# VH-VL binders against Protein Skeletor, isoforms B/C (Skel), part 9

Target 1, 133 residues: Protein Skeletor, isoforms B/C (Skel), of Drosophila melanogaster (Fruit fly) (q9vgy6r287to419)
Amino acid sequence: LAFEVRWAVAGESIVVQLVAKLEPNHYMSFGISPNKNISQMIGADAVVAWVDPQTGNGFATDYFLEGKAQCSGGRGACPDTKISEKTNSIRLLNAAMVNGYSIVTYQRSLAATDRLDLPISITGAESVVWAIG

## First folded at step 21 (VH-VL)

Design f2 (from e1 with heavy chain E99D)
Fold by OpenDDE, look of step 21:
Structure f2 (fold): chain C 133 residues (1-133), chain A 119 residues (1-119), chain B 106 residues (1-106)
Amino acid sequence: as target 1 above (133 residues)
Amino acid sequence: QVQLVQSGAEVKKPGSSVKVSCKASGGTFSSYAMHWVRQAPGQGLEWMGYIIPIFDTAKYNEKFKGRVTITADESTSTAYMELSSLRSEDTAVYYCARDRYQYGYFDYWGQGTLVTVSS
Amino acid sequence: EIVLTQSPATLSLSPGERATLSCRASSSVDYMHWYQQKPGQAPRPLIYAASNRATGIPARFSGSGSGTDFTLTISSLEPEDFAVYYCQQFNSYPYTFGQGTKVEIK
């Protein structure tokens, strides 16, 4: 299993590129831990991304991981917009399937833009969360 | 502070190709997406595509059906837009524009490059 | 694609008058941007994210709107404000612009 995360800071934004060889109907996820010292899934601000190998369409969804359970009634691991309207802070820039690898590039603010976002420090260490499933 | 300086006007024959350059100065280049937008004489603005130099990742308006290629040279902080199979309808002023990312508006623009396609 | 329709096509006014420009999207967009373009010049950012003035833009310029309807307002036109104004969306690809509204002197 190979999962690669690339990033670059540009002003008040960060551009992130996720690369993984995903099985059909799988996703890759990357996010910020609410705990600066350890990778903690609960409370994490994450992006869930995948590419449709047939259409080439990519997806990058802003998630808040209140729990490990599948999203239900706005509880659990949910898209931000299912918890609160107008809380999507992820901008999908590009997506591609190259040699079986899904490549999704997105942008977000370093600062939190809503209550479901975690800020990213460029001066201190951050703990991250990731998953493929 | 940030400046985008484009290459000079071009006159091309139908069927040929043109490559316009956009050199950035006064700021960072690699991390910011550089867009290309064209404007036919007396007409509006049309988005062509963009590139993120640091990732060498480009996205295009499919309307151009693969005729457009956007590249970047990080060592010279220069973005390029090549348009092939030129036709008279491609006559326009071509602009490079930097993506601010935050809210995604184009905060800096090149001065424009006139490309004239005529037989 | 998301089609942006600006109205009116031309707005003829005198200095000191209020200008109201409309931009309607064929589908809902999260943000709308406005650019100003003068003859022989590149566009410049005017309003971003519907209601925020870009750097150096005077207070007489304001933006509002959400969903599919957005408005650019110039409270009191100055001679240098006579230009073409474009709205732009980045909600979905391809990014698109309105056809523009020309604000000309009466």
Scores: ipSAE 0.888, ipTM 0.946, lowest interface PAE 0.5, mean pLDDT 96
Fold by OpenDDE, last read:
Structure f2 (fold): chain C 133 residues (1-133), chain A 119 residues (1-119), chain B 106 residues (1-106)
Amino acid sequence: as target 1 above (133 residues)
Amino acid sequence: QVQLVQSGAEVKKPGSSVKVSCKASGGTFSSYAMHWVRQAPGQGLEWMGYIIPIFDTAKYNEKFKGRVTITADESTSTAYMELSSLRSEDTAVYYCARDRYQYGYFDYWGQGTLVTVSS
Amino acid sequence: EIVLTQSPATLSLSPGERATLSCRASSSVDYMHWYQQKPGQAPRPLIYAASNRATGIPARFSGSGSGTDFTLTISSLEPEDFAVYYCQQFNSYPYTFGQGTKVEIK
């Protein structure tokens, strides 16, 4: 199991590319920890991404990790839009399946755009969270 | 401050290929998606696709059915658009345009390249 | 694809008059953008995200709208404002433009 994260800063935005060989119905996730010093899942601002091997369609969903539990009633690890309307801050740019690897490219703002986002510092260190599941 | 300078006009025969270049200056090249948009004479604008140079990741409008290939050379800050199996309907001005990313609009445009397809 | 329909196709006005341009999307979009294109020139950004003026755009230009209905307004037309205006969406692929509204001198 390998998970590769690539990123590049473009002005006020950051472009992120996630690469992993995912099993069917699995996802890859990458996000910012609310604690700059340690990787902390609770309170993290993360993207959950996957590619549908049948259609080739890709997905990159903006998540807020209030808890480790599966999203229910807007509580737990939930898409932002299930917590609060119009809080999606992730722009899916491209998705592809290449040699069994899922490749999802998305863009987000360095700054937080809503209360469920965490800002990304370009001058300081950041702690990140990630998962395959 | 960013400038996009495209290659000169082209005259092509049907069935041939054309490759248009777009050189960026005055800003970062590799991290910004460079799009291609064309405009037939007296018509509107049509999105063709884009490339993110640093990732060498491209996305295309399926309308072109694999006839278009978008590439980039980071060393020269130049994006390329190659269109094959040219038809008379491909006669148009082709523009490169940079993705602003934030809000998803095109903030800088090349001057355009006229491609004429005629027998 | 999301189809953007602009209205009217042509708007004939005199300098100093108010111009109102419409753009309707076949489905809801998060943001709508507007571009200005003059003859023989490339398009340039005018309004982004429905209501924000791009760099260097005069205050007489404004945008509004949400969902499927968007409007571009020029409060008082200047001679240099006579051009073709396009709306554009990035909500889904393929990215699409409206067919354009030509603002011409009456």
Scores: ipSAE 0.927, ipTM 0.960, lowest interface PAE 0.5, mean pLDDT 96
Fold by ESMFold2, last read:
Structure f2 (fold): chain C 133 residues (1-133), chain A 119 residues (1-119), chain B 106 residues (1-106)
Amino acid sequence: as target 1 above (133 residues)
Amino acid sequence: QVQLVQSGAEVKKPGSSVKVSCKASGGTFSSYAMHWVRQAPGQGLEWMGYIIPIFDTAKYNEKFKGRVTITADESTSTAYMELSSLRSEDTAVYYCARDRYQYGYFDYWGQGTLVTVSS
Amino acid sequence: EIVLTQSPATLSLSPGERATLSCRASSSVDYMHWYQQKPGQAPRPLIYAASNRATGIPARFSGSGSGTDFTLTISSLEPEDFAVYYCQQFNSYPYTFGQGTKVEIK
């Protein structure tokens, strides 16, 4: 699994580029952990991104991850993950698929834009999370 | 289809400045890095720097410290490179080139602009 | 600064022969690119990320390598393939090109 993140601060915004080789029904995500000292997915302010291989259209949408996600080993039902879709605080800048790699570039503000966004610190360390799903 | 069209050839005297334009069409301009690369007669390629127009920030090759200014105008989809304090060794063809993925792969190149510096 | 050294400087071959061009980096490179340039023209992208052909590049062109050693191969030279070939890295600033390998008719 290869997953690459690049970013740059520009004024009061950050531009992020996500690169991963995705299976057809998968996505990539990148976010800020609610605990600045420990990376975790639950409670994270995350961007979920993918490229539709049929149309070449890109998608980048911010989510707040607030539910449990557990699967019982052996036999049993997997509980669903609760995801609250936030208002569009993400500006999609570019999307492409090259040699099976999905590439999405997006911009977001460094400040919170709704009650579910977590402020991004530009002077302190931030914990980050990532996943392929 | 992406196309990069550069301004015409220029003849300059030592000590003057030159500003070369590169107009993009057929694609996204603002989020792509636009690079400048030069080639002196009979020589290889030399990277000068880039700009990402939406960030309005540029990165320069240290070799050209203080002599190169790279800018962009999003409203006209045009990037510019200005080289000051020209010397005879600055005689070269100057190319603009697009970096689609911001990984240094130049997928589209302008036709080149010959700048001749002679006294 | 990462220095790219191409060898040989000149490769004299006949149409139909196999051409093998080398590019050695002074430190490890993940994303090596190759360009073709003919006199009076802008460089043409050939290979990106060591082994992927750019759009419209014939199958006779292939790239390989990793780390510090990279190779461009032209399996059977056509008359239009006689040109100068450059490798290029973007792992660190400044971005650099190799000095070129000229492929010429023998």
Scores: ipSAE 0.006, ipTM 0.530, lowest interface PAE 12.2, mean pLDDT 75
Fold by ESMFold2, last read:
Structure f2 (fold): chain C 133 residues (1-133), chain A 119 residues (1-119), chain B 106 residues (1-106)
Amino acid sequence: as target 1 above (133 residues)
Amino acid sequence: QVQLVQSGAEVKKPGSSVKVSCKASGGTFSSYAMHWVRQAPGQGLEWMGYIIPIFDTAKYNEKFKGRVTITADESTSTAYMELSSLRSEDTAVYYCARDRYQYGYFDYWGQGTLVTVSS
Amino acid sequence: EIVLTQSPATLSLSPGERATLSCRASSSVDYMHWYQQKPGQAPRPLIYAASNRATGIPARFSGSGSGTDFTLTISSLEPEDFAVYYCQQFNSYPYTFGQGTKVEIK
């Protein structure tokens, strides 16, 4: 209810719109899980996006989430997660705040553009990940 | 092959409005940003704004704030640009152009629509 | 707003000569695009992302440059190359074009 993702294919690209009412200093993220049958954060190819409430400027940066974690079901420790910043293959198209909602629209290619990108299939189902932080 | 066909030339008086259409065929319409670019006689090109039809999301060059409205009709694959409070300086050829997205250049252009503003 | 300044304003050359067109940006841009416009026609894409030929563009057209300085080269001018050439950026709003370089065949 608090986070809406819209997307569509345009030739060799996908265009994505992220909409959320963010708490201060929080962000939206959306990505493709490496396992097409389950969603997981580690190994995902993700975009992190937000709007600066003072200026209205938007930000969108792609990351590849490295590291593996197994968290216990109520005890134990999670390993550190490493985030590798990818080349900035994301094209920010629009950013706005409307009635406290942050709206970010961006484009990326469906094919891998660097060695860390995961290609997006347009003929099959994809598993996706998303988060608010 | 993608084709963009624009409405015909118009002659307008100062203070009126004009609405130019751009009909797309031969490809997907709704997910592509459609931009509008104008060219005054003997002058260069000036970006006006765009719409992404499927998101109903538009962005405008602030130079035109309050005077330009860009809309789309997905059912007819047609984008529209309306410019209000016309001035003689608005005499120009108006182009629609499709954003390829990858790298952000315009891969297909309409033929242009001449709008002449005179008394 | 990023201002794109093209030089020269007019380039008068004979068929077979090499043409070199410059585009300078007021701030660094990631990609420069080039368009060709003939009289009475819409612009057509020529070079995208500084150095890649658009579909159907002959090999005599090439682009180079990075940062603030970009160049379009026509290695051997043909009569059909009479046109105005525009550079274009979209790194920041508003998206802008250079003022154009007119290439005239002597």
Scores: ipSAE 0.526, ipTM 0.803, lowest interface PAE 2.0, mean pLDDT 81
Fold by ESMFold2, fold request of step 22:
Structure f2 (fold): chain C 133 residues (1-133), chain A 119 residues (1-119), chain B 106 residues (1-106)
Amino acid sequence: as target 1 above (133 residues)
Amino acid sequence: QVQLVQSGAEVKKPGSSVKVSCKASGGTFSSYAMHWVRQAPGQGLEWMGYIIPIFDTAKYNEKFKGRVTITADESTSTAYMELSSLRSEDTAVYYCARDRYQYGYFDYWGQGTLVTVSS
Amino acid sequence: EIVLTQSPATLSLSPGERATLSCRASSSVDYMHWYQQKPGQAPRPLIYAASNRATGIPARFSGSGSGTDFTLTISSLEPEDFAVYYCQQFNSYPYTFGQGTKVEIK
């Protein structure tokens, strides 16, 4: 399983490309951690993206990740990271599937302008978080 | 100041191909989507597709059914649009235009390239 | 595909008059843009996101509207305003333009 993230600044925007060979019914995510010394999904502003293999349509949705529920029962399934729904502030530019790879390209503003988005800083170091679900 | 300069006018035979260039200066090239828009004489504007040079990612209007190839050369800050299997209805002025991203409008346009397809 | 229909097709007016141009979309549009094109020139951005003037555009140009109905207004026509005006949407692929409204000297 390979997951590649590429991004670049374009004026007041960031443009991002997510590439992964996803197992069926999985998705990609990419976010900026508010804690520069810790790169993890909890407390991060993230975009969740996927391609519907039936329609070929792509999706990219802005999320704020609140926390991870603890496992119950030891060796077994854990609940997924808890997600708060946020106002969609992104523009989907392209979505495709090539040789089993899902490719999603999107733009968002550097300033998080909706209520739950965290601002992206382009000065100093930023921690980057990512996941495949 | 951002400037987009396109290659000169061309006259082509039906069935041939044309490749129009668009050189950018005065700003960032590689991270911006560069679009191609054409305008037949006396008619409106028609979107053809774009490329994001840094990702080598292109998207096309399906109307052209694989006849359009859009590429970019980051080292020369130049985008290209190639249209193959030319028909007389492909006679048009071809423009490159930069996507500002925020709100999705084109903030800078090339001067246009007239392509005439005649027997 | 979202079809943009502009009206009128031609608007014949004198300098100093008020011009009102309409653009109707076949389905709801979040961001409508307007471009001005003079003879022999590339289009230039005029109004973005329905109501914001692009850089260097004089205050006599204004835009309004939402949903499916959008309007461009030129409060007092100047000689350099006689041109073709296009509306544009980026809500879905393919991106589309209206067919244009020609504003010409009466």
Scores: ipSAE 0.517, ipTM 0.798, lowest interface PAE 1.8, mean pLDDT 80

Design f2 (from e1 with heavy chain E99D)
Fold by ESMFold2, fold request of step 22:
Structure f2 (fold): chain C 133 residues (1-133), chain A 119 residues (1-119), chain B 106 residues (1-106)
Amino acid sequence: as target 1 above (133 residues)
Amino acid sequence: QVQLVQSGAEVKKPGSSVKVSCKASGGTFSSYAMHWVRQAPGQGLEWMGYIIPIFDTAKYNEKFKGRVTITADESTSTAYMELSSLRSEDTAVYYCARDRYQYGYFDYWGQGTLVTVSS
Amino acid sequence: EIVLTQSPATLSLSPGERATLSCRASSSVDYMHWYQQKPGQAPRPLIYAASNRATGIPARFSGSGSGTDFTLTISSLEPEDFAVYYCQQFNSYPYTFGQGTKVEIK
């Protein structure tokens, strides 16, 4: 399904609107990759957002995706990707469902606000990442 | 620096509508949420709602559901609040206020517009 | 909605005295803001996020508190400080203000 991202700078903040037609129990995400040449989720500082279709309540949570641990040799086990939740850098402004589309509007600061937030640069090229899950 | 200038005082009859304007200058308009807050005579402050002009996205205090409409014109850097079906208890000073975003406090306020509703 | 209750309603003091204003929230608030309003004027920001002074606010203004109890302190009142003070929360819609504390000349 189509996924639209709109954003604008407001002083030291960025305001973002995410729009997607989501299947039940799915979510949308948008983030900035630390590798400016490669769009990838590992190492990204991302916002995961959704609207509860039963209540109309919206959610937006800041996440940092940790890298995978190195696999042991042979047929040994590999650990799954770890996700660290971060909730203090995101302000949810609005959430709505319109004609089956989930719409979430949120604010965050342009500068890092804790140890897991990556700085957002507005003066040069940056890789962006997005996903629907 | 940033300045918010509102339209002049109005006297209205019950059942009519009023539309108050708030023109911004000296800063970015379209990406900031513009809020409306009112203050009845001798009373405190009451939040009414906001608009984010660039997204044309508005949110309202449900107390006013169906009576308040907040709009914006990006080309003139002007926000509007229209309140319909006026009642005597709607007599108040109406303020526009800009959302700083960080923590949600209002950094700039208009001078206020007195709306008087009388028979 | 979150109700903010300010006390006292009126605080009658002389210049040079310390003013202590309280704001109590009906449920926990992560951050509280304070505004000053003089007669015939719009409110102006004083303190944001409980304890940070807004731009241009003198050091005699300070804020503290967390959870449900917040305090604004004016360490030594100046003549221009006689006004009404409002607390404000932004944690939940609708956004709400306290009813105000009037600081007036004794």
Scores: ipSAE 0.551, ipTM 0.810, lowest interface PAE 1.7, mean pLDDT 80
Fold by ESMFold2, last read:
Structure f2 (fold): chain C 133 residues (1-133), chain A 119 residues (1-119), chain B 106 residues (1-106)
Amino acid sequence: as target 1 above (133 residues)
Amino acid sequence: QVQLVQSGAEVKKPGSSVKVSCKASGGTFSSYAMHWVRQAPGQGLEWMGYIIPIFDTAKYNEKFKGRVTITADESTSTAYMELSSLRSEDTAVYYCARDRYQYGYFDYWGQGTLVTVSS
Amino acid sequence: EIVLTQSPATLSLSPGERATLSCRASSSVDYMHWYQQKPGQAPRPLIYAASNRATGIPARFSGSGSGTDFTLTISSLEPEDFAVYYCQQFNSYPYTFGQGTKVEIK
């Protein structure tokens, strides 16, 4: 699956566009690098985004990745990471489904994006593809 | 200092189209959503849609779907709004307005373009 | 669609008086903004996110409220405050404005 992340700075904000061809009930996510001072756990911010193909409604929400993660089934990345929803600091700007691609555009403040990176996360119930920078 | 300068007033016949321009200067253009808002004479404000130029991504108020096209030219820092199949109720002042994003309000507005639809 | 209802439609007051303008939303909103528009001019940002003054706005302007009920207050009306005031929601598409409150200085 192709996954594209585009972004640009607008004053004190960053605008981000996520584009991926998703299977039903799947989502895309885009994360921030873990804090190096948290050595005993995966501590990462991730934006989880998707488009409901029936309504065209889009969703984009911050999550904390808490605790230790281990892959189910022994295949590498896995969905065992406990995810806690963060306060809504994200403004959803647009969501669309075009030629089977889910497109979500959102804004957030630069202060909330002090660290930004592209993690890989594969879920057993859902699959996610990230572009790694 | 950001400035938004719009094209001049236009008089149009019913059934024709109009294309209003909004040229930005004094700041970043491509990453900001540029919105279009209209105001009929003596009336309030009505949101029409926006474009984010760098993503070529537009969103429209559904009541205008099929009649409004919003575009941008990054090389000239200019946004455009085209309204087709004009009707007399489309007589209004059309404003471009920049979305600040942080705090979520329109921080800069163009001077407005009067479009008169007269039979 | 979230409908914003402003009251009163017209507010006639003398300089030095307090003006209180109301904006009621048909459903809860997190982001309410206020704009001032003088005749022949584009709207000017006044209050953002319910209670924060935009750059260059005098301290006599203040905003308050949450949920469905929002208020703009001009503590001591100056002659240059004659204008129409619009509230605007940013919570969901389509973005909507109130119908305006005209403040007349008599």
Scores: ipSAE 0.511, ipTM 0.796, lowest interface PAE 2.0, mean pLDDT 78

